VH-VL binders against dITP/XTP pyrophosphatase. Designs and how they scored, part 29

Target 1, 211 residues: dITP/XTP pyrophosphatase, of Hydrogenobaculum sp. (b4u8r9)
Amino acid sequence: MKLMICTSNKKKFEEISSILESLKKDENLDLEFVKPPKEIEVEEYANTFLSNAYLKAKAYYNAFGIPALADDSGLVVEAFSDNLERPGVYSARFYKDSFGSHVLKEEDFKLSKDELNNLKVLRLLEKEENRKAKFVSVVAIVLSNNYGIFGEGELKGHIAKEPFGNFGFGYDPIFIPEGYNTTLANIENKDKISHRRQALEAVFFMLKKML
Short names: E, the ipSAE of ESMFold2; O, the ipSAE of OpenDDE; V2, 0.75 times the mean of E and O plus 0.25 times the DockQ between their complexes.

## First folded at step 20 (VH-VL; framework fv_faricimab_arm2)

Design m02 (from m01 with heavy chain G57Y; at its last read DockQ between E and O 0.56; V2 from the best seeds 0.00; counts 0 for: pae O 3.2 > 2)
Fold by OpenDDE, fold request of step 24:
Structure m02 (fold): chain C 211 residues (1-211), chain A 124 residues (1-124), chain B 108 residues (1-108)
Amino acid sequence: as target 1 above (211 residues)
Amino acid sequence: QVQLVQSGAEVKKPGASVKVSCKASGYTFTEYYMEWVRQAPGQGLEWMGWINPRSGYTDYAQKFQGRVTMTRDTSISTAYMELSRLRSDDTAVYYCARDSPYYSDWEYDAFDIWGQGTMVTVSS
Amino acid sequence: SYVLTQPPSVSVAPGQTARITCGGNNIGRKSVHWYQQKPGQAPVLVVYDDSDRPSGIPERFSGSNSGNTATLTISRVEAGDEADYYCQVWDYDSDHYVFGGGTKLTVL
């Protein structure tokens, strides 16, 4: 059985494929991880990681008739989240989100997108006691019409009071994983706490039982 | 503090092979993709391919497929690029460059750190 | 194959603003990165993701990207800004990194 890894990011494809190959190594499974024949446009308008992942996977399945895997991930800050997880599906563009938009000023926009996202989170939490947060990754696999499986991974932690680390991406400079005293941007061997890997392991476990 | 240090200049004959090394320091070697780019004298930049130091997975530019091999030694945080069946037009400065982290959910694909370059001269 | 087109050269007087363009089909839908390369040196990332600056890069460097043209803008140009500048994108169709031909910026 072929399984399409549905991402426009080739590096992400490699990462996901690599993890899945490692998981399959000791398994006698008829699985082949492939790229989609072509990229298709998918509207990611859902408010949850699972919904977005499913929508992507479903779209590719519908287009090509091949089982499809897709993922969605982001940061969730507890203090910002009620009926909607925030930043959540808006993690990459949180600085543009209407929620808490007042905390960013015109003078701040000289900063990078990552810095703006981080700054917004920090300013919104300035008077908050609850700094709990988590990275979430969801992987969905659509195997047939109206049938799919999914896995979820989480990295729990909290938001630092100030950014720390010089070479992190996204929210890495302001996120302190549970069990650590420093930010992700300052942690080596992040593979051990990868929420994406956790999600892939979960969905793979389900997949192999079906094959 | 973060840097890439490449091996010294090479002089090769046509048909030979060259292997350039790139040693990383100041960051976790296995967490970032490593890119290779070359530049012929007086010419522009040309992408050759990348390697994931963690998994060893590679992707090469079509032009170099079958002739380039990218490897790594994680124990010494060193990436290698080997180019075989050398021709005169392979004369160039070869660069290694750090790309995005493999764990990133972002499509960051700029090369933020570069080696100093390795001059490879192919002549009869 | 996807092609990025840059002017071969741009000249500007000190203190003025230099604009270096990078043309490509629907380049506005791509993330464009810019590199500065001085003679005998390795390239240096000066702008990434269209308009973001790495740490240590002066605010004089800015970028924009829309339609079929990305632009690197260098305000208050200094003599030290004289260099070759390259734009770069990832092409999903060919799975290649693509560089522009480079632009020589001369400070008069």
Scores: ipSAE 0.039, ipTM 0.670, lowest interface PAE 2.9, mean pLDDT 91
Fold by ESMFold2, fold request of step 24:
Structure m02 (fold): chain C 211 residues (1-211), chain A 124 residues (1-124), chain B 108 residues (1-108)
Amino acid sequence: as target 1 above (211 residues)
Amino acid sequence: QVQLVQSGAEVKKPGASVKVSCKASGYTFTEYYMEWVRQAPGQGLEWMGWINPRSGYTDYAQKFQGRVTMTRDTSISTAYMELSRLRSDDTAVYYCARDSPYYSDWEYDAFDIWGQGTMVTVSS
Amino acid sequence: SYVLTQPPSVSVAPGQTARITCGGNNIGRKSVHWYQQKPGQAPVLVVYDDSDRPSGIPERFSGSNSGNTATLTISRVEAGDEADYYCQVWDYDSDHYVFGGGTKLTVL
């Protein structure tokens, strides 16, 4: 069986494929991971990780008739998340999102996108007791027109009171993983994609039973 | 402070090989992809390939396939680019550049930190 | 074989606005990055993902991208902005990063 890894980013393709090949090691499965023949532009309009992952996988499946894997990931802060996971699907662009936009001032926009996102989260939590958060990854596989599977992984933690550390990217400077006393940006030698691995392991386990 | 420091200028004869080093400091070397770009005198930028310092996986631009080898030594946070069977038109400044981290969820590929460049001159 | 086309040079008076274009087939569907290179120096990222700025880049640098043209805009140009400017994309079909030919900005 061929399975498309639906990303236009060469490095992301290599990372996901490498994880799946490692899981396949010694399993003797008829399973091959392939690059989509063409890039498909998919509007990411849904408000959940699963819906966005499914929409992307489905678009590729409809275009090429090959089973398709896609994912969506982001930060979820419990205090912001009532009916929707927040920042959720807007994690990369949280500084632009209307939720909580009042905490950012015009002078803040000299900062980079990552710095703005982090600043917004910190200001929204300034008076909050509940600082629980997690990174979430959802992987969806569309296997046929009416059938698919999905898996989810989480990296639990909480939001620091201020940014800390020099080893990081995105929300790493403000995220303290469960079991640690410092931010991801100050931790070396931690698998910072464990939530993605968990999601891939979950779908691989289910897919293995079909092969 | 994040920086990439490259080895010094080299003069080579046609047919020889050159190996340029790129030492990273101020960040975790294995967390970010490394790109190699060259610039011939009076010319623009030309992408050569990339390496995943964590796994050692590499991918090369078609033009250099079979002549370029990118490696790394994680114990000293150093990436290497070796170009073999040098020709006079390989005379250029060679740059290493840091790309996105392996855990990026935003999928952007900007080269945000560049080494100072290494001049390689190929002449008789 | 994806090609990015930039004008070879642009001249602008101090205090005015410079616009440097990067043409490519359906470039509006790609993420465009812009690099500044002063003589004898390494390139410096000034705009990424069409319109975002790295930390430390002044707000007078901005970008846009739609259709077949991406544009780097430098408002209130200063003498220190005199440099070569390169656009860059990832091209999915060729599996290559592609740079434009570069534009020399002259402040006169």
Scores: ipSAE 0.671, ipTM 0.875, lowest interface PAE 2.0, mean pLDDT 90
ESMFold2, look of step 20: ipSAE 0.584; ipTM 0.850
ESMFold2 (binder alone), look of step 20: mean pLDDT 92; pTM 0.942
OpenDDE, look of step 20: ipSAE 0.015; ipTM 0.511
ESMFold2, fold request of step 24: ipSAE 0.640, 0.433; ipTM 0.865, 0.799
ESMFold2 (binder alone), fold request of step 24: mean pLDDT 91, 92, 92; pTM 0.936, 0.940, 0.940
OpenDDE, fold request of step 24: ipSAE 0.000, 0.000; ipTM 0.533, 0.544
ESMFold2, last read: ipSAE 0.456, 0.570, 0.660; ipTM 0.798, 0.842, 0.873
ESMFold2 (binder alone), last read: mean pLDDT 92, 92, 92; pTM 0.939, 0.939, 0.941
OpenDDE, last read: ipSAE 0.022, 0.000, 0.037; ipTM 0.639, 0.562, 0.680

Design m03 (from k04 with heavy chain H35E D59Y; at its last look DockQ between E and O 0.02; V2 from the best seeds 0.00; counts 0 for: pae O 7.5 > 2, placed apart)
Fold by ESMFold2, look of step 20:
Structure m03 (fold): chain C 211 residues (1-211), chain A 124 residues (1-124), chain B 108 residues (1-108)
Amino acid sequence: as target 1 above (211 residues)
Amino acid sequence: QVQLVQSGAEVKKPGASVKVSCKASGYTFTEYYMEWVRQAPGQGLEWMGWINPRSGGTYYAQKFQGRVTMTRDTSISTAYMELSRLRSDDTAVYYCARDSPYYSDWEYDAFDIWGQGTMVTVSS
Amino acid sequence: SYVLTQPPSVSVAPGQTARITCGGNNIGRKSVHWYQQKPGQAPVLVVYDDSDRPSGIPERFSGSNSGNTATLTISRVEAGDEADYYCQVWDYDSDHYVFGGGTKLTVL
């Protein structure tokens, strides 16, 4: 079976494919991970990780008739989350989101997107006792027009009081994973993808059972 | 404090090879992709390929496939680009540039830190 | 293969606004990055992902991208902005990074 890894990011394609090939190692499976023939524009997104992952996978399946894998990931901060996980699906663009927008000032917008996102989280938590947070990954596979599977993974931790480590991507400078006393910006690469690996392991287990 | 420092200028004959080094400091070398770009005198920028320093995996622009080899030594945070069977139109400044982290959850792939460049002159 | 088209040059007076275009088929679907290069120097990222600025880049640098045109806008142009400017995308179909041909900004 061919399984499309539906991402336009060449680095994300490499990461997901590498994890899946590692899980396949020494297995006798008729399973091949492929790049989609063309990039598909996904026109609607929902406000949950699962719905977004499934909408993208479904769009690729509809276009090419090949089983399709997609994912969605983000940061979830317990103190901001009620019936909607926050920043959640807005994690990459949290600085633009109306929730908590009052903590950002005009002069802050000289900062980069990632710095703005981190600053917003830190200011919203400035007087908050609950700093619990997690990274969440959801992987969805559309196998046929009416059938799909999904897996979830999480990396639990809390938000640091201030950024620490190398200037870098995303929330890594402010996220301290459970079991560590420093931010993701200062720890080994493999721990940064444990939530994605969990989600991929879950769907791989289910897919293997079908082969 | 984040910087990429490249090896010095090279003068080569046609048919030779050149190996340019790019030493990273101020960040975790294995977390970011490294891109290679060249610029002929008076010309624009031309992408050559990338290396993932963690895995050693590479991807080369079609124009350079078979002539370029990108490697790294993680113990000294250094990337290398070797171009073989040089010809006069390979005369250019060669740059290394840092790209997004390998484990980024978002589509962000800009070349945010560049080395100072290495002039390679190919002439008889 | 995918082509990015930039005007060869743009001239503006100090204090005015410069607009540098980058044309490409459906470029509005791509993430566009912009680099400034002064003579004898390495490129410097000034705008990424269409409209975002890295730390340290003045707010007078801005970007937009829709349809077939991305635009780098530099307001209140200074003599120090005189440089070559390159747009860049990743093209999925060719599996290549593509740079525009560059635009020389002259501040007169």
Scores: ipSAE 0.470, ipTM 0.815, lowest interface PAE 3.3, mean pLDDT 88
Fold by OpenDDE, look of step 20:
Structure m03 (fold): chain C 211 residues (1-211), chain A 124 residues (1-124), chain B 108 residues (1-108)
Amino acid sequence: as target 1 above (211 residues)
Amino acid sequence: QVQLVQSGAEVKKPGASVKVSCKASGYTFTEYYMEWVRQAPGQGLEWMGWINPRSGGTYYAQKFQGRVTMTRDTSISTAYMELSRLRSDDTAVYYCARDSPYYSDWEYDAFDIWGQGTMVTVSS
Amino acid sequence: SYVLTQPPSVSVAPGQTARITCGGNNIGRKSVHWYQQKPGQAPVLVVYDDSDRPSGIPERFSGSNSGNTATLTISRVEAGDEADYYCQVWDYDSDHYVFGGGTKLTVL
């Protein structure tokens, strides 16, 4: 069976692909991971990781008729708890989020989007004692028009005082996973502990039972 | 085979406009973004922008905003790039290039097929 | 603005290995593409997404990307490999494609 890995992020694709290949090998499953024939526009406007992952997977399935896997992930900072988890589904564009918008100034926008996101999180936590956070990943697989499966993973940790490290992407430079003394951006083999791996393992476990 | 064929060389005066065409064949024209890149003589490559042939949507490099217009005619699988208010420093070979569907989001796409280039000379 | 830095020239003897570097701040977090351009010709994609190779490109061409440096490696260099080589990335800060300045590879 072919399974499309549907993500708009190259680094995320590499991570997902690497993990899936490892899982496939371990389970000796007859799966072929493929790229979509082309990229399609998918708007992620849902308020949950699951909804976003599902929407993406469904869109690609509808477009190409091949089982589709999609991932939606984000950072959740406990101190930012309100009606919606933050950054949460806004993780990629947290620097534009109305929540805590006052902490970014015009002069900050010379930074990259990732840097802005990280900066905003750090500034909002300057006076907070609670620096607990977690990465969340939800992976959805759409197998037919009316059937899908999903898995979820979490990586608990806390936010560092400053960015550190050159590996990974997104919030990796400011996130210290539980059990470690350095950021994810300074951990080379983060796939072994990642929230994404957990989610993929969960959904993969379901998938293999169906095959 | 997949190929892009561009229009012939142009000689223009300063202040004029030039419109370069790029005809696609061997693939579905509307399924791939079309990129435009130029190269001044003896210089490197400079990205100008892209068009979505399906929707007609465009995205231009900031340097060319207000001066470049990218269009397409889907009936003949042809993309157009028009540059107005030409200056001497606009003298360059202009390329159309297809986005690669290999992977990455549309921001990360490589340009896998290139036209042969169109030399545009701007001189008084 | 994001800048990609390439050496202006690299020389290599036939049969040897050429390495062309592309420097950029945290370029390892970006997808790097490489193009070959021979005199009077259009660029040709030789490596995409850091290390993937298009169909028809010899296995002698490979790529890597980590930290602040991406590298195009051409093994068993041939006379026909003499060309200009350009690296390319997407810059999220400016939402702009950025090319390196190019490297002229000379086969001695």
Scores: ipSAE 0.019, ipTM 0.552, lowest interface PAE 7.5, mean pLDDT 90
ESMFold2 (binder alone), look of step 20: mean pLDDT 92; pTM 0.946

Design m04 (from m01 with light chain D95E; at its last look DockQ between E and O 0.03; V2 from the best seeds 0.00; counts 0 for: pae O 8.3 > 2, placed apart)
Fold by ESMFold2, look of step 20:
Structure m04 (fold): chain C 211 residues (1-211), chain A 124 residues (1-124), chain B 108 residues (1-108)
Amino acid sequence: as target 1 above (211 residues)
Amino acid sequence: QVQLVQSGAEVKKPGASVKVSCKASGYTFTEYYMEWVRQAPGQGLEWMGWINPRSGGTDYAQKFQGRVTMTRDTSISTAYMELSRLRSDDTAVYYCARDSPYYSDWEYDAFDIWGQGTMVTVSS
Amino acid sequence: SYVLTQPPSVSVAPGQTARITCGGNNIGRKSVHWYQQKPGQAPVLVVYDDSDRPSGIPERFSGSNSGNTATLTISRVEAGDEADYYCQVWDYDSEHYVFGGGTKLTVL
């Protein structure tokens, strides 16, 4: 069986494929991971990771008739989240989101996108007792018109009071994973604690039962 | 402070090879892809390829396939680009540039830090 | 084979607004990045992902991208903005990063 890894980003394709090949290595499965033949423009307008992952996978499946894998992921901060996970699907562009926009000042926009996102989270939590957070990854596989599977991974932790470690990517400098006393930006090998790996393991387990 | 420091200028004859080094500091070398770009005198920027420093995996622009080799040494946070069978039209400044993290949820794909450049002159 | 087309030069007076275009087939579907290169220097990222600025880049640099044209806009142009400007995309079909030919901004 061929399974499309539905991303136009070469680096993301390599990461996901590497994890799935590692999982397959110990099994004798008729399973091949392929890139999509062409880039598909997908309207991802949903408010949940699952819905966005499904919409992308379904669009690729409809275009090419090949089983399709897609994902969506982000940070969820408990104190910001009510009936909607926040930053949630807006994690990459949280600094532009209307929720909590008052804590960012014009002078702050000299900072990078990642620094702005982190600063916004930190300022919104300045007076909050609850700093619980998690990274979430959802992987969806559309296998046919009427059938698909989903897997979820979480990395639980809390938001640090200040950034620590190497800055320049995502929320890692402000996220302290459960069981650690330092931020993700200070952890050398993240493969074993990856929420994406967890989600991929979950769908791989289910997919294996079908092969 | 984040920086990329490249090896010094080189003068080569046609048919030779050149190996340019790019030493990273101020960030975790294996978390970011490294890009190589060249610029002939009076010309624009030309992408050559990239290396994933964690895995050592590479992808080369079609024009350079078979002549370029990109490697790295993670113990000294250094990337290398070697161009073989040099021709006079390979005379250029060669840059290394940092790209997005290999396991990021972000889709930057922008070259945010550049080395100072290495002038390679190919002449008879 | 994906091609980005930039005008070879743009001239503006100090204090005015410069607009540098980058044309490409359906470029509005791509993430466009912009680099500034002053003589004898390495390129510097000034706008990424169509419209976002890295840390340390003045807010007078901005970008937009729709249809077949991306635009770098520099408001209140200063003499120090005189440089070459390059747009860049990743092209999925060819698996290449592609740069535009560059635009020389002259401040007169």
Scores: ipSAE 0.470, ipTM 0.802, lowest interface PAE 3.1, mean pLDDT 88
Fold by OpenDDE, look of step 20:
Structure m04 (fold): chain C 211 residues (1-211), chain A 124 residues (1-124), chain B 108 residues (1-108)
Amino acid sequence: as target 1 above (211 residues)
Amino acid sequence: QVQLVQSGAEVKKPGASVKVSCKASGYTFTEYYMEWVRQAPGQGLEWMGWINPRSGGTDYAQKFQGRVTMTRDTSISTAYMELSRLRSDDTAVYYCARDSPYYSDWEYDAFDIWGQGTMVTVSS
Amino acid sequence: SYVLTQPPSVSVAPGQTARITCGGNNIGRKSVHWYQQKPGQAPVLVVYDDSDRPSGIPERFSGSNSGNTATLTISRVEAGDEADYYCQVWDYDSEHYVFGGGTKLTVL
């Protein structure tokens, strides 16, 4: 069976495919992971990770008729409690979120989007004692028009005082997972503990039962 | 129609500076990253860097760090690339090209619109 | 540094199919873009995100990407397809856009 990995993010695709290949190998399943035949526009304006993951997977399934996997992940900082979790579903675009927008200035935009997101989180936490945070990942697989499965993963930790490490992407440089004293960007083989792997393993387990 | 129109050919002496302009039309100038790419005669394409026209933020290829400056004038939808301390191996056609929107979650994309190119010749 | 490898030249007769390869380590995990450049002209995007086609580009142009090789396929080649073709990726490690060396397509 073919399974489309539906993400336009190259780093996320690499991570997801790597994890899935590992799981496939371990279980000796007859699965072929493929890219979608083409990219399609998917609006991700839902308020939950699950909704966003489902919308994306469903859109690609509808377009191509092939089982579709999509991931929605983000960072949740406890100190940023509001009507919506932050960065939450806004993780990828937190630098332009209205929440805490005052901490970024025009001159900061010489940085990459990942760096801007990290900078914003750090500046907002500068005077906060509570630095608790967690990564959340939801993976959805749409197998037919009216049937889908999903898995969830969570990695608890806290936000570092400054960025460390050059590996990974997103908020990895500023997130210290529980049980560690360094950031995800400085941890070798972080996929073993990642929220995304947890979510993928969960949904993969369900998928295996169906095959 | 969406298009990028660049300034005319330049002839410079070694050690001088050159500033190439790129005027955008047919779309909102400040919504898209602008890329710069050069091509030496008979050679391939070489990426130089990008600018965010909205914020003025830039990122340059390491090879050109300290020697290239990318700027923009939003009032006339024009991007500029200035290369200083010119040498003979800087002789090339320089292109501006439109990249992805600044608000996109996907940071890096294909260059879908190109300027016509500006020939810069560096000779003693 | 990340390197993209293209054959320097490919020759094809009119009406036949041309295939231009772009080699790179695990390039199948990257998004590959292709540009056509005719003599004295600026590059033109002909394929993006491995296999998507911009508006105005003929269906004869297609792309694929897997493993260590991306391929631009031009079916029913015409004389007007004679040009240089470049593949492109973003390298996250070096934070650079990387171009292949280019392939000259000659229509016999």
Scores: ipSAE 0.015, ipTM 0.548, lowest interface PAE 8.3, mean pLDDT 90
ESMFold2 (binder alone), look of step 20: mean pLDDT 92; pTM 0.941

